VHH binders against c4kar8. Designs and how they scored, part 63

Target 1, 263 residues: c4kar8
Amino acid sequence: MAELSTPSPASPAPLDGGRGDELEKFTLRGARQILQLLQDLITHRGLITAHTGGGHSFMTAVLKVDEERGRVVLDPSPDPQANRRALAAPRLTCVTQLDGIRIQFPLVGLGEGQDKGRPALFAPLPAEMLRLQRREFYRLQVPLAHELSCLLKAEDLARKPVEVSARVIDIGAGGVAVVVPTGAAEFVIGGTLPACRLALPDGEPIELDLEVRNLNRQTQRNGTEQLRVGLRFAALPRAADTRIQRYIFKTERALNAKARGGL

## First folded at step 23 (VHH)

Design kq14
Fold by ESMFold2, look of step 23:
Structure kq14 (fold): chain B 263 residues (1-263), chain A 125 residues (1-125)
Amino acid sequence: as target 1 above (263 residues)
Amino acid sequence: EVQLVESGGGLVQPGGSLRLSCAASGFTFSYYAMAWYRQAPGKGRELVAVITSGGSTSYADSVKGRFTISRDNAKNTLYLQMNSLRPEDTAVYYCARVEVWYVDRRGTTYEFDYWGQGTLVTVSS
C-alpha cells in the first residue's frame, strides 16, 4: 500500500505527491469545483499553513478568488522574511482543514502587491486541489489485544499456493498493513492477492481482494525477521467498507473513553 | 463615492512647463497607488507614470527625465510636473486609481478601477 502522510491536526504537514495515482481519486481538477472550495475557505476564514520548502512555513488565508482574472489573493505574513521566502519559492504548498476535511493545493507564480490598498500576495488559481475526508487519510493503529488478522491467499517461492495468517498492524479506509514471518510467501509489489479474508472482531470475516503496495523487511530486537506488507483494498464492496469504518469508529471511541475515563 | 478631478491643463508653447493636479475624494488616498494616463487624439491610452503608496515611482520611456509624478497625502492630491513639453505630449491626461498591483516573475501588473474626466494639454507653437 502506498504510504500516505497522515499528520495530526496539531502538525499539518503536507501529503507528498509521490503516490499521485493513489491520491488521484481525491484530487479536484474542475474549475468550478476549485472555485467553490476556495470560496468555502474564504467564507469559513480557514487558516492555511503555507509551506515554502526547507522546513519553512507561514500562516495565511485566502482573502479573495478572482474568477474573471483566474487568480487567488492571499494574506501576507506579518514576518517580512516569510514573505520573501514565499516569493522566492518555486511552489507554495498550502494545507488546511475545513469542517474536518483536509485540503491541500499548490500555488505557483506567487507575486506581491496590493489589493484595494491593502498588502496581499497573488497567484494564478491552483490547477488542482486535494480534498480528503478523515477516513481517506486516517490509519488506526490496531490494538494488540484485538489480535486482528488477515488470511492471505498467496504463493510461495515455487509458485505453489500458500495461506498465510498475517497480523494486522494498521487499518484505514484504503487498506491494511500486515506483518508476516520472512519467507512465509512471495510478495510482488503491484501483485493482487484474491479472496483474502479479513477477520474483524464482530461478525464473519470479510472476503476481499488485496493489492501489494509496499514491502519492508524488519529485524526485531530479538533478531527475528518479519516482513511488513502494505496492502490496498481492490474493489471494496460497500458493505465491507461500512464494516471496516464501523470497526475503526468503535475502536477509536473505546480508546478515547479509556484514555479520558477514570473508571 | 470615489471622485478624481484633474486640473491644470491648458495651452503651452514647446519647451514650456505645466503642473497637473488630481483631487481625490471618497477613499483613503494614502493606501492606494495612483497613476497618470494620457490619450492623444486618435490614439490609444498610454500609461505615463505610477506612484505607489510608499512613494516609489515609474515612468514611460517617452516622458522619463521630463515628467515627475508626486503626491501629497495630507491634501489627497496627485501631481504631474511636466517640463520640456513637446508637441507629442498633446493629449487628454487622466488621473487613475490603482485597484490592484503586484509584481511577480513576469513583471508588474496594474489594474485600475476609477478614472477622472481628464484635463486637456495642448503643446503648440
Scores: ipSAE 0.596, ipTM 0.838, lowest interface PAE 1.0, mean pLDDT 87
Fold by ESMFold2, fold request of step 24:
Structure kq14 (fold): chain B 263 residues (1-263), chain A 125 residues (1-125)
Amino acid sequence: as target 1 above (263 residues)
Amino acid sequence: EVQLVESGGGLVQPGGSLRLSCAASGFTFSYYAMAWYRQAPGKGRELVAVITSGGSTSYADSVKGRFTISRDNAKNTLYLQMNSLRPEDTAVYYCARVEVWYVDRRGTTYEFDYWGQGTLVTVSS
C-alpha cells in the first residue's frame, strides 16, 4: 500500500543470528507468553514484515491465533508472487514493533487457504519469539560535529602494542562501530581489546573492554582503504551504561529538534 | 443466522440417480467452500465432497466418478448429483459450510462450522 495512513512504522530488517548468545536472554519460549504476545499484536493491529530470504519480504498481520489447534493465521499479500515465495520459503522471519518494543519470530510449515471465506496463510505457532526494548537494538548514527572517538589498545601487524584513535560512526547500548586506516592495527574477530577509552563530548573518557565482532574493508572515494570495526562492550558498569544512554538520548533529541525547526 | 437446508433425499433403486440440494442463507455464500457429509447407520460421518469458492472440487474415493458436487452462487444453493447409486450409499447426507481450509506439507485440512438437519437417502433393491 502507498496511501497516507497511521504513523505505524514498517519493521526493520531481521536481527543477525551472529548475536545469538546475547539475544537468548530476550527470547520467549513459554507457550503462554507466546500466545499472549501474539494476541497483543492482534489487539493492537500490529503490521508485520515477513522476510522470505534473498532480500524479499512482504507486509502482513496476525489475524488470529488458535490455541486449541496450535496455529496462527496471517494476512496474505495482495502480490501473488510474494505469497508464492512465502509458501516456498523454508521459514518466514517476522519482524514488527509493539509500543516501541521490537518483536521477531520465525514461522515454519506455512500453508495457504481460507479462513471464514477469506484468503489466509496458516502456520504452527512459533517455538520462540524475540522481544527487545528499544535500547537493546537502536544504533545512533554519530553526527560528524561531535567528533566521537575511541582509543583502541591493540597490536600492529608486527604484533607490537599500538594505540589507535578511531572515529566512532555509530553507538548503541551494546557497542560501537569505528573506522581505522587499513593496517593501523591487527584485529581478530572474537579478540578482546582491554582498557580502551571512549570519549564522549561531556566529561571524562569511559574506560571499557571491547570485543571485536565484525570487520568490513572499505575503499573511500579517494581510493584510501579503511577498516570498519564492530565492537561489543564487555562487562559495562552501570555508570558507563547510563552515560552512554544519556548521550544517545540527548543527541537524538537535538537531531529531532533540528528536523522540526528546518520545516 | 446461518442456515443450511437440505432437500432431495428419498428412496432409490441401485443404479439409480438422485440430486440433493442445499439452500443457504445468512451469509455471503460465494465466499465459502461448501461440503457434503454423510452418516450411515451405526457409522461415523464421512466427508463426501468439497467445492471451493473458486469451483475446485474434491471427492472421497468411495464416490469418485459417481457423484458431482456443484454450486449456484446466484441462488445460494449447493448441489450433489449422485449417479450409479449403491446400497452402501444409504446414509443421511448433510450440507456443511467450510469455516477453514488450507493446504500445507501435512496435506489438506477442512474444518466446518455449520451444517443442516440432513436428508435421508435410501438405496435398496
Scores: ipSAE 0.608, ipTM 0.843, lowest interface PAE 1.0, mean pLDDT 86
Fold by OpenDDE, fold request of step 24:
Structure kq14 (fold): chain B 263 residues (1-263), chain A 125 residues (1-125)
Amino acid sequence: as target 1 above (263 residues)
Amino acid sequence: EVQLVESGGGLVQPGGSLRLSCAASGFTFSYYAMAWYRQAPGKGRELVAVITSGGSTSYADSVKGRFTISRDNAKNTLYLQMNSLRPEDTAVYYCARVEVWYVDRRGTTYEFDYWGQGTLVTVSS
């Protein structure tokens, strides 16, 4: 009887500090925004998974938000041991979804007590709440066999126009990551690359404008240095968006089928 | 409507005893923590004692060992037994319903939403 070790729910990977800038765009720090989002969670009766550390979690809900006192009230676990863990934890990581958007927020300084005769957990309002739209964060790793490429219209160090054929390494609804040889062109974060061409396997290249969002130098195992460029779709026609989404969906399905032993 | 009515106050000699009662109505008494607080003339309000719905009790240092808070859920009544009374115990005593209480690393917080009219306790020779 092989004990199916239920894969320990992967502790939400510490938001790797390097994606910090992108995460900041999705992080709410305004008091009003935080209050509104918490109120929305109440209104929608959103179930929250509260992580206490060590792979332990319990289900809870926001019962009340007290703006005047700067506190949030949570539903305690029916399991006394879970509540003890929560109270002992230096930080509670709360994860939920609202309208398909993943919401994550920390609570610190938990207390236990009663609100209007009902057992409850108490915490100060979170200092920040992360709101992640699934679509924006999902990046498909492009199979090497697909040979996706993007023709980048850029400038060199002398501001001379150059065209660089870049390999696409990942793609999402919001953009692509490409690799280029070091020194092939000069890229500026926040800069726009107009009239680029994304080549998908299923048809003619898509003409689109790209915005440079990040630059990372990478050294390959062979010692060759490459530049990874993160690019956002600046203006994407609806038809192009549909094609990109279709490609992603089809590719994911194929990869999943292969992983299941079907291919 | 929530109502709290205190009784049992009066004049007592130092070293004497008195029992206060608070009749509660208009809510499920057994679910709520209840408290006594007092206000002496010219002084602020002082929390005297708290009893949780589960029967756990807490006392101000000034009354520890002398006062006992208790409750009868069947009668919807809160009590404060006061022994070894001192002149400094002279105050109006109020019964209060605890709307919110919680314990965290910083300490214990109590918030009250209803209180009675109070009953006067005078300790004088």
Scores: ipSAE 0.830, ipTM 0.928, lowest interface PAE 0.5, mean pLDDT 89
Fold by ESMFold2, fold request of step 24:
Structure kq14 (fold): chain B 263 residues (1-263), chain A 125 residues (1-125)
Amino acid sequence: as target 1 above (263 residues)
Amino acid sequence: EVQLVESGGGLVQPGGSLRLSCAASGFTFSYYAMAWYRQAPGKGRELVAVITSGGSTSYADSVKGRFTISRDNAKNTLYLQMNSLRPEDTAVYYCARVEVWYVDRRGTTYEFDYWGQGTLVTVSS
């Protein structure tokens, strides 16, 4: 009963198109690559969550790919209302995982009918498929007790060098998000911060070049203003990557053990 | 081996009627949509009628109201009742099995994988 009321953790909501620029390097657009990935889903009978919009979704699977006709055949839902919503939707956003790889792709022009005597849904081959390893999309929310910080080598309003010690609020394989007081430095989206230092608990700080990807001003209830800065790692050395992955893995395991022990 | 065998064709006067039959074997007939095609002398193929496994029907505009497609799943037989026949209906009529069909925003798609040898219908006075 309780498991039926809990959402599945393996099929998160679709990634927003607002992150599409940074996801482009993980996007397959070649017909051969798309066919191969779809065939892998068929071979492994991967379950797919198809999102129709408005918070609605249904479970499906790719049954066949027809290369000559450029289409896919999907398993229809046993719920007729889900099928009707899918057929009415301007597009379906399909999300699944295969061997720890997150796969997301759009389907447009959905049709309903029959394949070799069996009910099925039909769509043209997707024009693109997003393929991410967990490392490439996962962001650990950093526990406050860890007090992770990143020393940013930035510039003030007068374009003079300034160092800002920023609290790290999340960390992933591709970057960090930090919080600084508003006005501590000037940040420009696309700007590069060379030779910053990320402090992890397990040794000396890691020297990193960072690129500013997003900025969000936050006003707390007490009127205090903070700036959330999203930072991408540039040219991450293998040793640094290993340490970051190790920190994420260890912290995630510790958080999971605490949650189980507290239940 | 999938087999489709048409029968019931012949010579008939304008305004007359014929009933075509198609005996199906080698597959589970009740699972498949089935169709009648025709090909008139010197003309291309024309889809005449389709019936789904559930009994829903579709007709070409040229025969709507005059022809009725039906099926008997217990006998593995497809039928075409042709009434008010016209000289333009003269053709070889083929029974066909629908491999794929679907309806989307662009319309209806039918794809066929097997057809019979055909039965000739001649409408002439």
Scores: ipSAE 0.641, ipTM 0.847, lowest interface PAE 0.8, mean pLDDT 86

Design kq14
Fold by OpenDDE, look of step 23:
Structure kq14 (fold): chain B 263 residues (1-263), chain A 125 residues (1-125)
Amino acid sequence: as target 1 above (263 residues)
Amino acid sequence: EVQLVESGGGLVQPGGSLRLSCAASGFTFSYYAMAWYRQAPGKGRELVAVITSGGSTSYADSVKGRFTISRDNAKNTLYLQMNSLRPEDTAVYYCARVEVWYVDRRGTTYEFDYWGQGTLVTVSS
């Protein structure tokens, strides 16, 4: 009677360390960024699925963000049982979408009560928020041989205006990604950088407004930390759009020619 | 405009009783938790009692069993029945509207946005 050794249930493969790094790219940890994103959820009346564990969830919304007290106020469920589960849960996992971007954040330390006579749930501000941005537009990787730069008009931590010369790493019809030294400026997702200047090789810099859409910290091989900033063209003049498109087309053509062994 | 007007304070002998009233106006009284707090001379503000819109009550340990907070929503009035008064209960008593309250694992938090002018309670022989 051969004892059929029941195969030991394969330990779930450790979440491959590579996925963690990718997740970090989409994780917001800055207080200002978190606050802005929560405010955006309020403004857009974003419905949130709050997961309480055990396969249970309820629909909620952010009602208020209190920066001074460091708390978020949520709409309670009309189901008392859902609220009880939420309160009993060590962690509430909130999932929502804003502008097609999936947002996920944990809330811990949930409480129930009232805000201005209305029932509400209370939690400390999340320490982190995951924002998974999907790129809608094709972006050309800017060749190292043809550096583009963008002069960003931003603010520092003290809200003092600063100008930061940023290297453009990719460009598309919808915007640019740039790299800046860490600490060069304070960037807020959803914030607008007015009167920036994109330098193209074919003429004078293009003045344009840029909206911060993504922030990713990157550590280079040499240990230097850089901030990758994804920027959307907020109001691109037609002439500027044409120039950008022309640049992209010309550059792509050149890259393709080179790849084909053409001079 | 939100108004809270306390009344019923006065001089009372130790062991005596008083009933404080707080007339509320300018808001939907029945929706808000209300509270009594007091400030004794030279001391900080002390929360005495809270009553939720649902009628749940909480008391400071110092007054538990002696004081009763109640409300009449039809009259927009908050009450504090004070029995077995002690000299240490001497204070200005304030009615307060609770803007925010919540209970979490750490305890109960109360935040107030409006308060009355107060009524003086003096317990002395």
Scores: ipSAE 0.801, ipTM 0.913, lowest interface PAE 0.5, mean pLDDT 89
Fold by OpenDDE, fold request of step 24:
Structure kq14 (fold): chain B 263 residues (1-263), chain A 125 residues (1-125)
Amino acid sequence: as target 1 above (263 residues)
Amino acid sequence: EVQLVESGGGLVQPGGSLRLSCAASGFTFSYYAMAWYRQAPGKGRELVAVITSGGSTSYADSVKGRFTISRDNAKNTLYLQMNSLRPEDTAVYYCARVEVWYVDRRGTTYEFDYWGQGTLVTVSS
């Protein structure tokens, strides 16, 4: 009887700090907004995955929101060990989905007790809640075998026009992340790269304007420095959007099939 | 309707003992933590003792080692055994239902939703 090692749910990749500005647009910090969203979670009986760190998580739900006392009440895990981990954690990362929108929020200062004779976990209201619309934030990791590239029209340090062929490492409906050699071009956050060319496997390159959203220097295992550039599609024609979406869908389907043991 | 009725108060000499009772009705007594608090004349309310549904107990430092909180779930009754009574223990003693309690890094929080009319305990020579 082969113990089917249930694949450890991949720890949600830390939201790389470079997405800071984009994430701000989707971050709720208003007390009323936070309360409303938590109430919506209660109303919809949304299951929440609470991450305690170290790859551990448990399922919970918001049971109650107390605006007056500024606290949220959660359903404890049936696993006492999970509850112990939660209480020991400096931060609980709660992840859920409501109406196809990913919701993420931190809880700190967790306590355990009872509410009206029922066991419960208690925490102060989150200071912020992230509401991510799938369409904008989903990024497909591009398989290396696809060799997606983007020709970037940028400037060098001398403001001379340069063309840089960049490997696309992830792609979504809203943009791409690419890697370029360090020093290949100068990128300015908020800057526009006009008339770039995104190469997809299904046809001719797509011409598009790109906006630089984030820059992250990465050192490879071999010691080579690379620059990861997050790029937003500044103006994407409908036809191009359709092609990109098709590529993402097709690739995702293929990856999922492979993961399921399907050729 | 939730009701809490305290009894057992009275006049006692210093060093004496007294047992308070609280009869609970109108709710599932065994599920709730219960507490005793007291209010001396001209003083604020003081939490005296708490007992959880599981039987864990906590006491104020002022009564620790002298008072014992207990419960009989079959009788829906909360008790406070008070030994070695002092004049400073003179107060109206109230039984309270704990609506919410929790322990976090900051300490223990208790919130009460119902309490009785109280019973007077007078410790005097």
Scores: ipSAE 0.830, ipTM 0.930, lowest interface PAE 0.5, mean pLDDT 90

